VHH binders against Diaminopimelate decarboxylase (lysA). Designs and how they scored, part 3

Target 1, 379 residues: Diaminopimelate decarboxylase (lysA), of Deinococcus radiodurans (q9rtk2)
Amino acid sequence: MSLSRHALQDAAQRFGTPLYLYDAEELDAALWRVQRAFGDARIFYAMKANPNLNLLRRYAAAGVGFECVSLGELLRAEAAGAGGERMILNGPAKSDAEYAAAARLGATIVVDREEEVVLLPPGSRVLVRVNPAMTVSTHEHLATGTARSKFGLTPEQVPGTLAELRDAGHEVLGLHMHIGSAIEQAEDFTAAFARVTELRAHIGGLSVLNVGGGWSLNADLEGIAYEAHEAARVFGAELWVEPGRYLVASAGWLLTRVVGTKRTGRNFCLVDAGMTEFLRPMLYGASHPLYPMWDALATEVWDVAGPACESGDLIARGVPLPTPQRGHLLLIGEAGAYGASMSSTYLSRPRPAEVLWTGHDWQLLRRRETPQDIWAAEV

## First folded at step 20 (VHH; from W0 with Q5V L11M Q39R L45P V47W V93L R111W P113Q)

Design W3
Fold by ESMFold2, look of step 21:
Structure W3 (fold): chain B 379 residues (1-379), chain A 121 residues (1-121)
Amino acid sequence: as target 1 above (379 residues)
Amino acid sequence: QVQLVESGGGMVQPGGSLRLSCAASGFTFSKYRMSWVRRAPGKGPEWVSDISYRGKSTYYADSVKGRFTISRDNAKNTLYLQMNSLKPEDTALYYCAKDTWEYPNWGYDHWGQGTQVTVSS
């Protein structure tokens, strides 16, 4: 944990709670680790993890590109100063507006399904997404297993799709793949890379191999990078990578304040942040580090609950804490990814402010919404 | 065993300067934020300054901002405090502290013996 507890107390006083906080030093450190591990690979930040325009500007200034999955994300990348050569449009169900924006910007489009061959703007720059775990089966139950995936083409579909894209006049750069999330070890890529590199005999060399991201915070980046570069070398390709969560998760926190406690057989620590600010614990059962900002001699086990009238609105269950009191500050870690980006105005709760520790002071990145902001678009 | 050893204190006239050092051993120094804390005669501990594990982020109490500079040398496992324009109010025992966010030690888990700074005309 990189933030000064005294700076955190100052932030709570100046900006209120709940509050998203980011640390510039940790953002820089995470990017440096990726750059060190992946060498000359091109890095595209998957902005779905945290699309705050001020963070995007920092990445654009560092020469980092963006992986975008909507018109809004393309436009954020443009507003951050990225040129089209540093933009990727991905997604299984692209809209006409997204295709048009990608063409205007010169973005690389990731083809997710065969139908896109005829939907692409003329002369598009393209990658074809392959799901190396996907198989075509003659048995219904095996097909049902693979039918749960909605992303990418089977390896068997790739050669034909590449040929059709070339015949249609598109600039076919190569392949895109993305194994999953929370990947720690290079070994997790071995079968996937082997399946993809087997395509070399059928499709020839490529300009680009994009291996996606999805790395855990504890990932062996050097081992993964070695395997990724080896796979790219099989095709004679430039390596592209798409970290999202890895770049921002550990550089961000959600600061919340204890509203009160209750003891009804279980000990509840009630805080001013919940599912509307930070959905991951409720939606995914995700566990996040908690950092109490008070000292007490007694430590008991607590459930940390948010303010919503929803039984599942729990930040954490059964965690040891020094006895909390109203007004105490509690910090939720690893909240820089899929925190603010997944916040909502459910219950007409305004989205939190967001601030960046520059190394010496706090910079406001997003003002706290007012209640009026929530209905401003209602006519 | 974690060890923090402060040095560099002494007597100085108002307006003078001192540089404090803290030699660290028994832990991976570069993985932790470090702080200076002081205890004036008859008063409780007062946080003075802290510095991030890489040394790139610093924060200061208002009472010392602009006069004190915290720094670290991770190759030498040493924390520093340069104190300029010293005032009688800076008279205190100055401690180097290892900051942690790990259960059950949500705070300073190790301290040095302190080094005395006395500012008197």
Scores: ipSAE 0.433, ipTM 0.816, lowest interface PAE 3.4, mean pLDDT 90
Fold by OpenDDE, fold request of step 26:
Structure W3 (fold): chain B 379 residues (1-379), chain A 121 residues (1-121)
Amino acid sequence: as target 1 above (379 residues)
Amino acid sequence: QVQLVESGGGMVQPGGSLRLSCAASGFTFSKYRMSWVRRAPGKGPEWVSDISYRGKSTYYADSVKGRFTISRDNAKNTLYLQMNSLKPEDTALYYCAKDTWEYPNWGYDHWGQGTQVTVSS
């Protein structure tokens, strides 16, 4: 781990808990790994993983583009200084406002369904999303490339749609694909690429092949990059990639404090972070590394439970921990993606602060929300 | 096996300077955060400073901020501590320690034998 435990203690004192923490060094390292593996490929950060404006500014400065899936994300990207070819609008059900914003900003629009041909702003830059109809090794809610998925066109629909887009006067750049998130099996990507490249015989060459993201944290980037480049080569296309989780997950942590213990039918380590701060364990059954920042003579099996009045509000179940006490700090790893971004104000709980370790000090990226912030829009 | 060997300690007058070194072996040095910890006579261990695995991030105890500088050379598997403006209260046995986040060990999984620093007029 890159973070100093002493710096973490300082952060807890200065900013309180629960607290999202990011390490600039780790962010840079992750980006470097992607750049190294994929070479000349154009990188678009899937900001849904973590849309913090300060992080976006860092990526913008590094020449990274943004894949946006909402009006809010488009506007965040704009606020971070991005536009034009550095911005992609994606989504299965785009609004008129999103089309308008994309046109204003000059964003590339990913066509997700045939009906969009007549909805696009005049002279749009477009990619067509292909659903390769693959079964992938990930949570069902994270699978975006299956036959039953709401995303993308069938391969059979692609040739006709491309023709219609061209006839309508749009600038057709190429194809887009995204088969899921947190995929561990490289073969899923290989199969998907093979399915898409079969289209070459029907549609000819392309300017761009966007292969999306969905890489696991332990993914073979070099292997994936090789396959992706080969697929792009088949079309004579420039390669685009859309990493999200891979860039930010390991560079972020959630710091929480033990508020107490309970010994009933099970041992509960009660902490001040739960489903409202970190939803992945409950929603996806995700397991995250836990780092108790204390020692004890005894080690026991504990459930780590949040403060929500929900039975499912467990961060972890049946994990070995040294005997916890009130006030102890617990660090949750791999929380840089879909942590803060999926936090909620359920139970009128303020969203946590976010800080960045710059190498020498903590920088505040997001102030802790106040209760008044939560109902600020209420009449 | 993991080995940490400190050197560079000695006796200096107040206001003097010393540079400590720690030679690491038996593990991939560049993958781990490293720390300096000291123990003064009659006192418990006190953390002094730590540095990230790539050497880009540093952190210091308040008692040494502005006076001490931690650094590392991963090519040489060596950790350093430049100590300036030394004070009598800096007198201690200084240890090089390998940081760990692996359960169940908290803090450090390996220590050197230490090098003695004595600040006295």
Scores: ipSAE 0.778, ipTM 0.917, lowest interface PAE 0.7, mean pLDDT 94
Fold by OpenDDE, fold request of step 26:
Structure W3 (fold): chain B 379 residues (1-379), chain A 121 residues (1-121)
Amino acid sequence: as target 1 above (379 residues)
Amino acid sequence: QVQLVESGGGMVQPGGSLRLSCAASGFTFSKYRMSWVRRAPGKGPEWVSDISYRGKSTYYADSVKGRFTISRDNAKNTLYLQMNSLKPEDTALYYCAKDTWEYPNWGYDHWGQGTQVTVSS
């Protein structure tokens, strides 16, 4: 782990809990790994993983573009200094406002369905998203490249749609694909790339092949990169990639404080973070590394439970922990992606602060919300 | 087996400087955060400073901030502590420690034998 336990204690004291923490060193390292593996490929950060403006500015400064899936994300990218070829608009149900913003900003638009041909702003730069209809090894909610998925065109629809886009006067750059998130098996990518490259015989060469992201934290980047480059080569295309979770997940943590314990039908370690701060365990059944920042004479099995009046508000079930006490700190790993970004104000709970370890100090990236912030827009 | 060997300690006058080193072996040094910990006479162990496995992140106890600098050379498997503006209260046995987050080994899983630092007029 890159973070100092003493620095973490300091952070808790200065900023309170629950608290999202990021490590600049780890962010840089993850980006470097992607750059090293994929070489000259153009990198677009999938902002949905973590849209914090400070992080976006870091990526912008590093020459990384942004894949945006909402108006808000487009505007965040703009605020971070991105524009034109540095921006991609993606999404299955784009709004008129999103199309307009994309046009204003000069963003590349990913066509997700045939009917978008007549919805696009005039002279748009576009990619066509292909759903390769693959079975992938991931959670069903994270599988975006299956036949049942709401995303993308079928391979059979692609040739005609490309032709229509060209006839309509749009600049057709190429294809986009994204088979899912947290893909565990490299073979899923190989098969998906193979399926897409079969289109070469029908659609000819392309300027761009965007293979999305969805890489697991332990993914074989070099292997994936090799396959992706080969696929791009088939089309004579430039390779684009859209890592999100991979860039930020391991570089972020959630620091929570033990509020108390409960021994009833089970042992509960009660903490001040739950579903409103960190939704992945409840929503995806995700398991995250836990680091108790305390020691005790005894180790027992505990459920780590949040403060919400929801039975499903559990961070972890049946984990061994040293006997916790009120005030102890618990660190949750791999929380840099889809942690803060998926936090909510359910129960009128303010969103946590976010801080960055710069290498020598903590930088505030987001102040803790006040309850009044939550209902600021209410009349 | 993991081995940590401290050196560089000695006696110095207040305001003086010392540079401690810790030679590490028996593990992949570059994969682990390292710490300096000291124990003064009659007191418990006190954390002094730590450094990330890449050497890019450093953190210090308030008592030594601005005076001490932790660094590492992963190619040489060596940890360093540059101590400037030394004070009598810095007198202690200084240990090199290997950090760990793995349960049940919270904190440190290995220590050296220590090197004595004495600051006195």
Scores: ipSAE 0.794, ipTM 0.923, lowest interface PAE 0.6, mean pLDDT 94

Design W3
Fold by ESMFold2, last read:
Structure W3 (fold): chain B 379 residues (1-379), chain A 121 residues (1-121)
Amino acid sequence: as target 1 above (379 residues)
Amino acid sequence: QVQLVESGGGMVQPGGSLRLSCAASGFTFSKYRMSWVRRAPGKGPEWVSDISYRGKSTYYADSVKGRFTISRDNAKNTLYLQMNSLKPEDTALYYCAKDTWEYPNWGYDHWGQGTQVTVSS
């Protein structure tokens, strides 16, 4: 935990709870680790991990591009000041509005299926996503690189699709791949890279090889970077990478307040955040570090539960905590990715505020929603 | 065996300066936030300042902001507090504290014995 406990208490008082908090120093450190490991590779931040415009502006100012999967994400990248050369549009089911925006902005379009050849705007800059049909060490509904995945073309479809894209007048830059999420070891990429580099004999050299992201927080970045550069070298290609979670997860937390306790066969610590603020534990069974901000030795185990009338609204099960009391503050760590971005207004609960520690003070990034914000579009 | 040893206290006149040191041993100093906490006569502990484990972020109590500067030297395993423009209200026993943020003790898990600072004419 990188933040001062006293700064955290100050944040709770000034901004209320639940509250998303980020540390600028940790954001910068994560980017630096990627830059150090990958050298001259181009970095495209996968903004679905955390699309807050203030974070995007920080990345744009550092020369980082963006990987976008919707019209809204393209427009966020534009609002953050990115030029089209720093923008990628990906997705298996792109809309006409997305194609049009990408063409206007000069973004690189990742072709996910053969039909897109006739759907692309004239003269598009393109990559072709290849699915090397490799198994990955991820949660089953996070898997993107298996043979059963809906993403990308088979290696056998790639040579024909590249030729058709060139015949249609598009600027074919090369290939895109993304084998999964939470990948830790370099060897998880080795087999996928081997399958993709076999295409060299059929398609020749490329300008770009984009190897995606999907790195765990403990990933061997140096080993992965070595393998990725070797794969790009086979094609004579520039290397592109797409970190998302890695850049932001450990730089963010969700601050909650204990509303009460309940003992009904199990010990429940009830907090003011749950599935509507932080979906990962319920959706993925994800485990996140917890940081109680009260003094005492933990002598019991607790389930930490959110406020929803849903049996699955649990932040954590069976965790040791000092006895919680109403008003105590509890932090959930590794919440900088897929936290706020996956929050909802289910139960008409407003989304939390978001704040950034600059090194000496808190900067507001997102004001807390009001109830009226939730239904403002209803007529 | 964690040890924190404060030094550098003494008597000074109002407006004077002191520099406190805290020598740390028995743990990986660069992995932890460190804090200065003080106890004035007849009062409970009062947090003064803390510093991130890399030394790049600092935070101060309002009562000392602009007058005190916290720093650390991770190569020497030493925490510092430069105290300028001292006031009689700064008279206290000053402790350095290790912030654990680790199960099972998520608070300050070790404190030094303190060094006395006395500000009077």
Scores: ipSAE 0.427, ipTM 0.812, lowest interface PAE 3.7, mean pLDDT 90
Fold by ESMFold2, fold request of step 26:
Structure W3 (fold): chain B 379 residues (1-379), chain A 121 residues (1-121)
Amino acid sequence: as target 1 above (379 residues)
Amino acid sequence: QVQLVESGGGMVQPGGSLRLSCAASGFTFSKYRMSWVRRAPGKGPEWVSDISYRGKSTYYADSVKGRFTISRDNAKNTLYLQMNSLKPEDTALYYCAKDTWEYPNWGYDHWGQGTQVTVSS
């Protein structure tokens, strides 16, 4: 990890806890690894992983585009300075406002269902999302490429849909796919790519093949990139990719403070962050690295619990920690993706501040909400 | 066997400069954060500066900001501290330390023998 222990202690003093922290060095390193592995492929950051406008501005300045799944995300991409050639609008149930914004901005629209042929603004730039009907080796509730997925068209629907889009006067760039989440190995793509490349005989070449993202933090990017380029070559297409979690997860942390402990059959380390700040452990059963910023004579096994009146508000179970005390700082790693973006104001808890380590100092990215911010829109 | 060997200390007049080096061996130097820590006579350890394993992130104690510069050369497995505008209060034994974020040692797990810096007229 790139962050100084002393800079972290300074951040806790200056900004309070719980606190989301990001490291510019780690953000840059993750982007560089993707660029190195994928060569000249075009990168679109899937901003739902972390849509903070300050992070988006950094990506836009580096020439990275954005994959957007709502009007708000399109408008964030615009505010970050992205041009339409760097914007993708995806989603199975696009609103009229989303179509209008995509047309105004010149964004590429991912057609998810046949009905969209008649719903698209005139002269749209489009990709068609294909679902190759495959199950990848991931958690079943995280899989997006299964036959039960609500996303995309079947391979059989693709040739007719492409023809209708061309007949309607749209600029048909090619295909989009996204086979799943937490993909580690190139082998997970083999059957999906084979099913999609079989379409070559029916639809001819394409300008673009967008293979999505969904890579695990430990993914074999070079192997995946090789397979993706091979698939694009079958169509003579430019390769597009959509990393989200991979770009930001390891560059972000959640800094918490121990509120207290209790020993009631199990040892509980109670911290000032929980499900409202960081939903992933409760929602997905996700495990995240923990970094105690203290030492002690003894190490014991602890459950780390948040402050909510919910039995499921646990950050971690059965973790070895040096004996915690009130006031100790605990850092939760791999929190840069689906952390702050999924925070809520449940229990009227304000969302935390967010800060960026620039290499030499802390820069505020989001002020801490006040309680009054939570009900500011209530009339 | 992890080994950290500091050098470059000595006696200098106030306002002078020194460059400390720390030669590292026995581990993959480029995978670890490194720190400079000093211990003045009769005092406990005082953190001076640290640097990320890629060298792009640095942080300094308030007492040395603007005067000291930490750097590293991962090809030579060497950590540096350039000390300018030295003051008598900088007199201390200077150590380099290997930082870790991994159980069971979430702190400095190895230290060098130190190099003495003495600032007096």
Scores: ipSAE 0.441, ipTM 0.824, lowest interface PAE 3.6, mean pLDDT 90
Fold by ESMFold2, fold request of step 26:
Structure W3 (fold): chain B 379 residues (1-379), chain A 121 residues (1-121)
Amino acid sequence: as target 1 above (379 residues)
Amino acid sequence: QVQLVESGGGMVQPGGSLRLSCAASGFTFSKYRMSWVRRAPGKGPEWVSDISYRGKSTYYADSVKGRFTISRDNAKNTLYLQMNSLKPEDTALYYCAKDTWEYPNWGYDHWGQGTQVTVSS
């Protein structure tokens, strides 16, 4: 944990709870680790992990591009100051508005299916997404690079699609791949890269090989980078990468306050954040580190439960904690990715504020919604 | 195995300066946030300052901000506190503390024996 306990207490007082907090030092450190491991590869932040405009501005100022999967994400990248050469539009079901925005901005479009050849704006800059049809993890429900994935073309479809794109007048830069999520080891990439580099004999060299992201927080970045650069070298290509979760997850926390406790056979620590603020535990069964901010010996185990009237609204089950009391502060770690970005207004609960620790003070990134904000668009 | 040894305390007149050091051993120093905490006679512990594990983020109690500077040298496993413009109310036993966010001790899990700072004419 990188944040000062005293700065955290100050944040709770100044901004209330629940509260998303980010640490600029940890954001910078994660980016530096990617830059160090991947050398001169171009980095495109997959903003779906955390699209807060203030974070995007920090990345744009550092020369980082953006991978975008919607019109809103393209417009966020534009608002953050990214030029079109630093923008990628991806997704299997792009809208006409998304194509038009990508063309206006000069973004690179990732072709996910053969039909897009005739849907693209004239003279588009393109990559073709290839699915190498390899299983790369034990989390089958999270794997995006398997043969059953809805993403990308088969290797057999790639040569024809590249030719059709060239014949249609598009600027074909090369290939895109993304083999999965929570990938830890370089060996997980070896077979996928081998399958893709076999295409060299059929399609020749490329300007770009984009290997996506999907790295776990504990990933062997140096080993992965070595394999990725070797794959790019086979094509004579520049290497592009698309980290999302890796760049932001460990740099963010959700600060919550104990509302009360309940002892009804099991010990419940009831907090003011749950599934509407932080969906990952309920949706994925994700386990996140917890950091109680009160000093005492942990002598019991607790279920940490959110405020929703849903039996599945649990942050954690069976965790050791010092006895909580109403008003105590509790941090949920590794919440910088797919936390705030997946928050909802279910039960008409407003989204929490978000703040950034700059190294010496808190900067407000998102004000807390009011209840009225939730229905402002209803007529 | 974890050992924290403070030094650099002493008697100083108001307006003077001291530099405290804390020699750390028995753990990977660069992996942990470190703090200075002080205890004035007859009073409980008062947090003074803390510093991130890379040394780039610092935070100070209002009572010392602008006068004290926390720093660390990860190559030498040493934490520092430069104290300038000292006041009588700074008189205390100064400890360095290792911050842990790990079960079972989510607070400061190791402390030194402290070094005395006395500010008086």
Scores: ipSAE 0.381, ipTM 0.796, lowest interface PAE 4.2, mean pLDDT 90

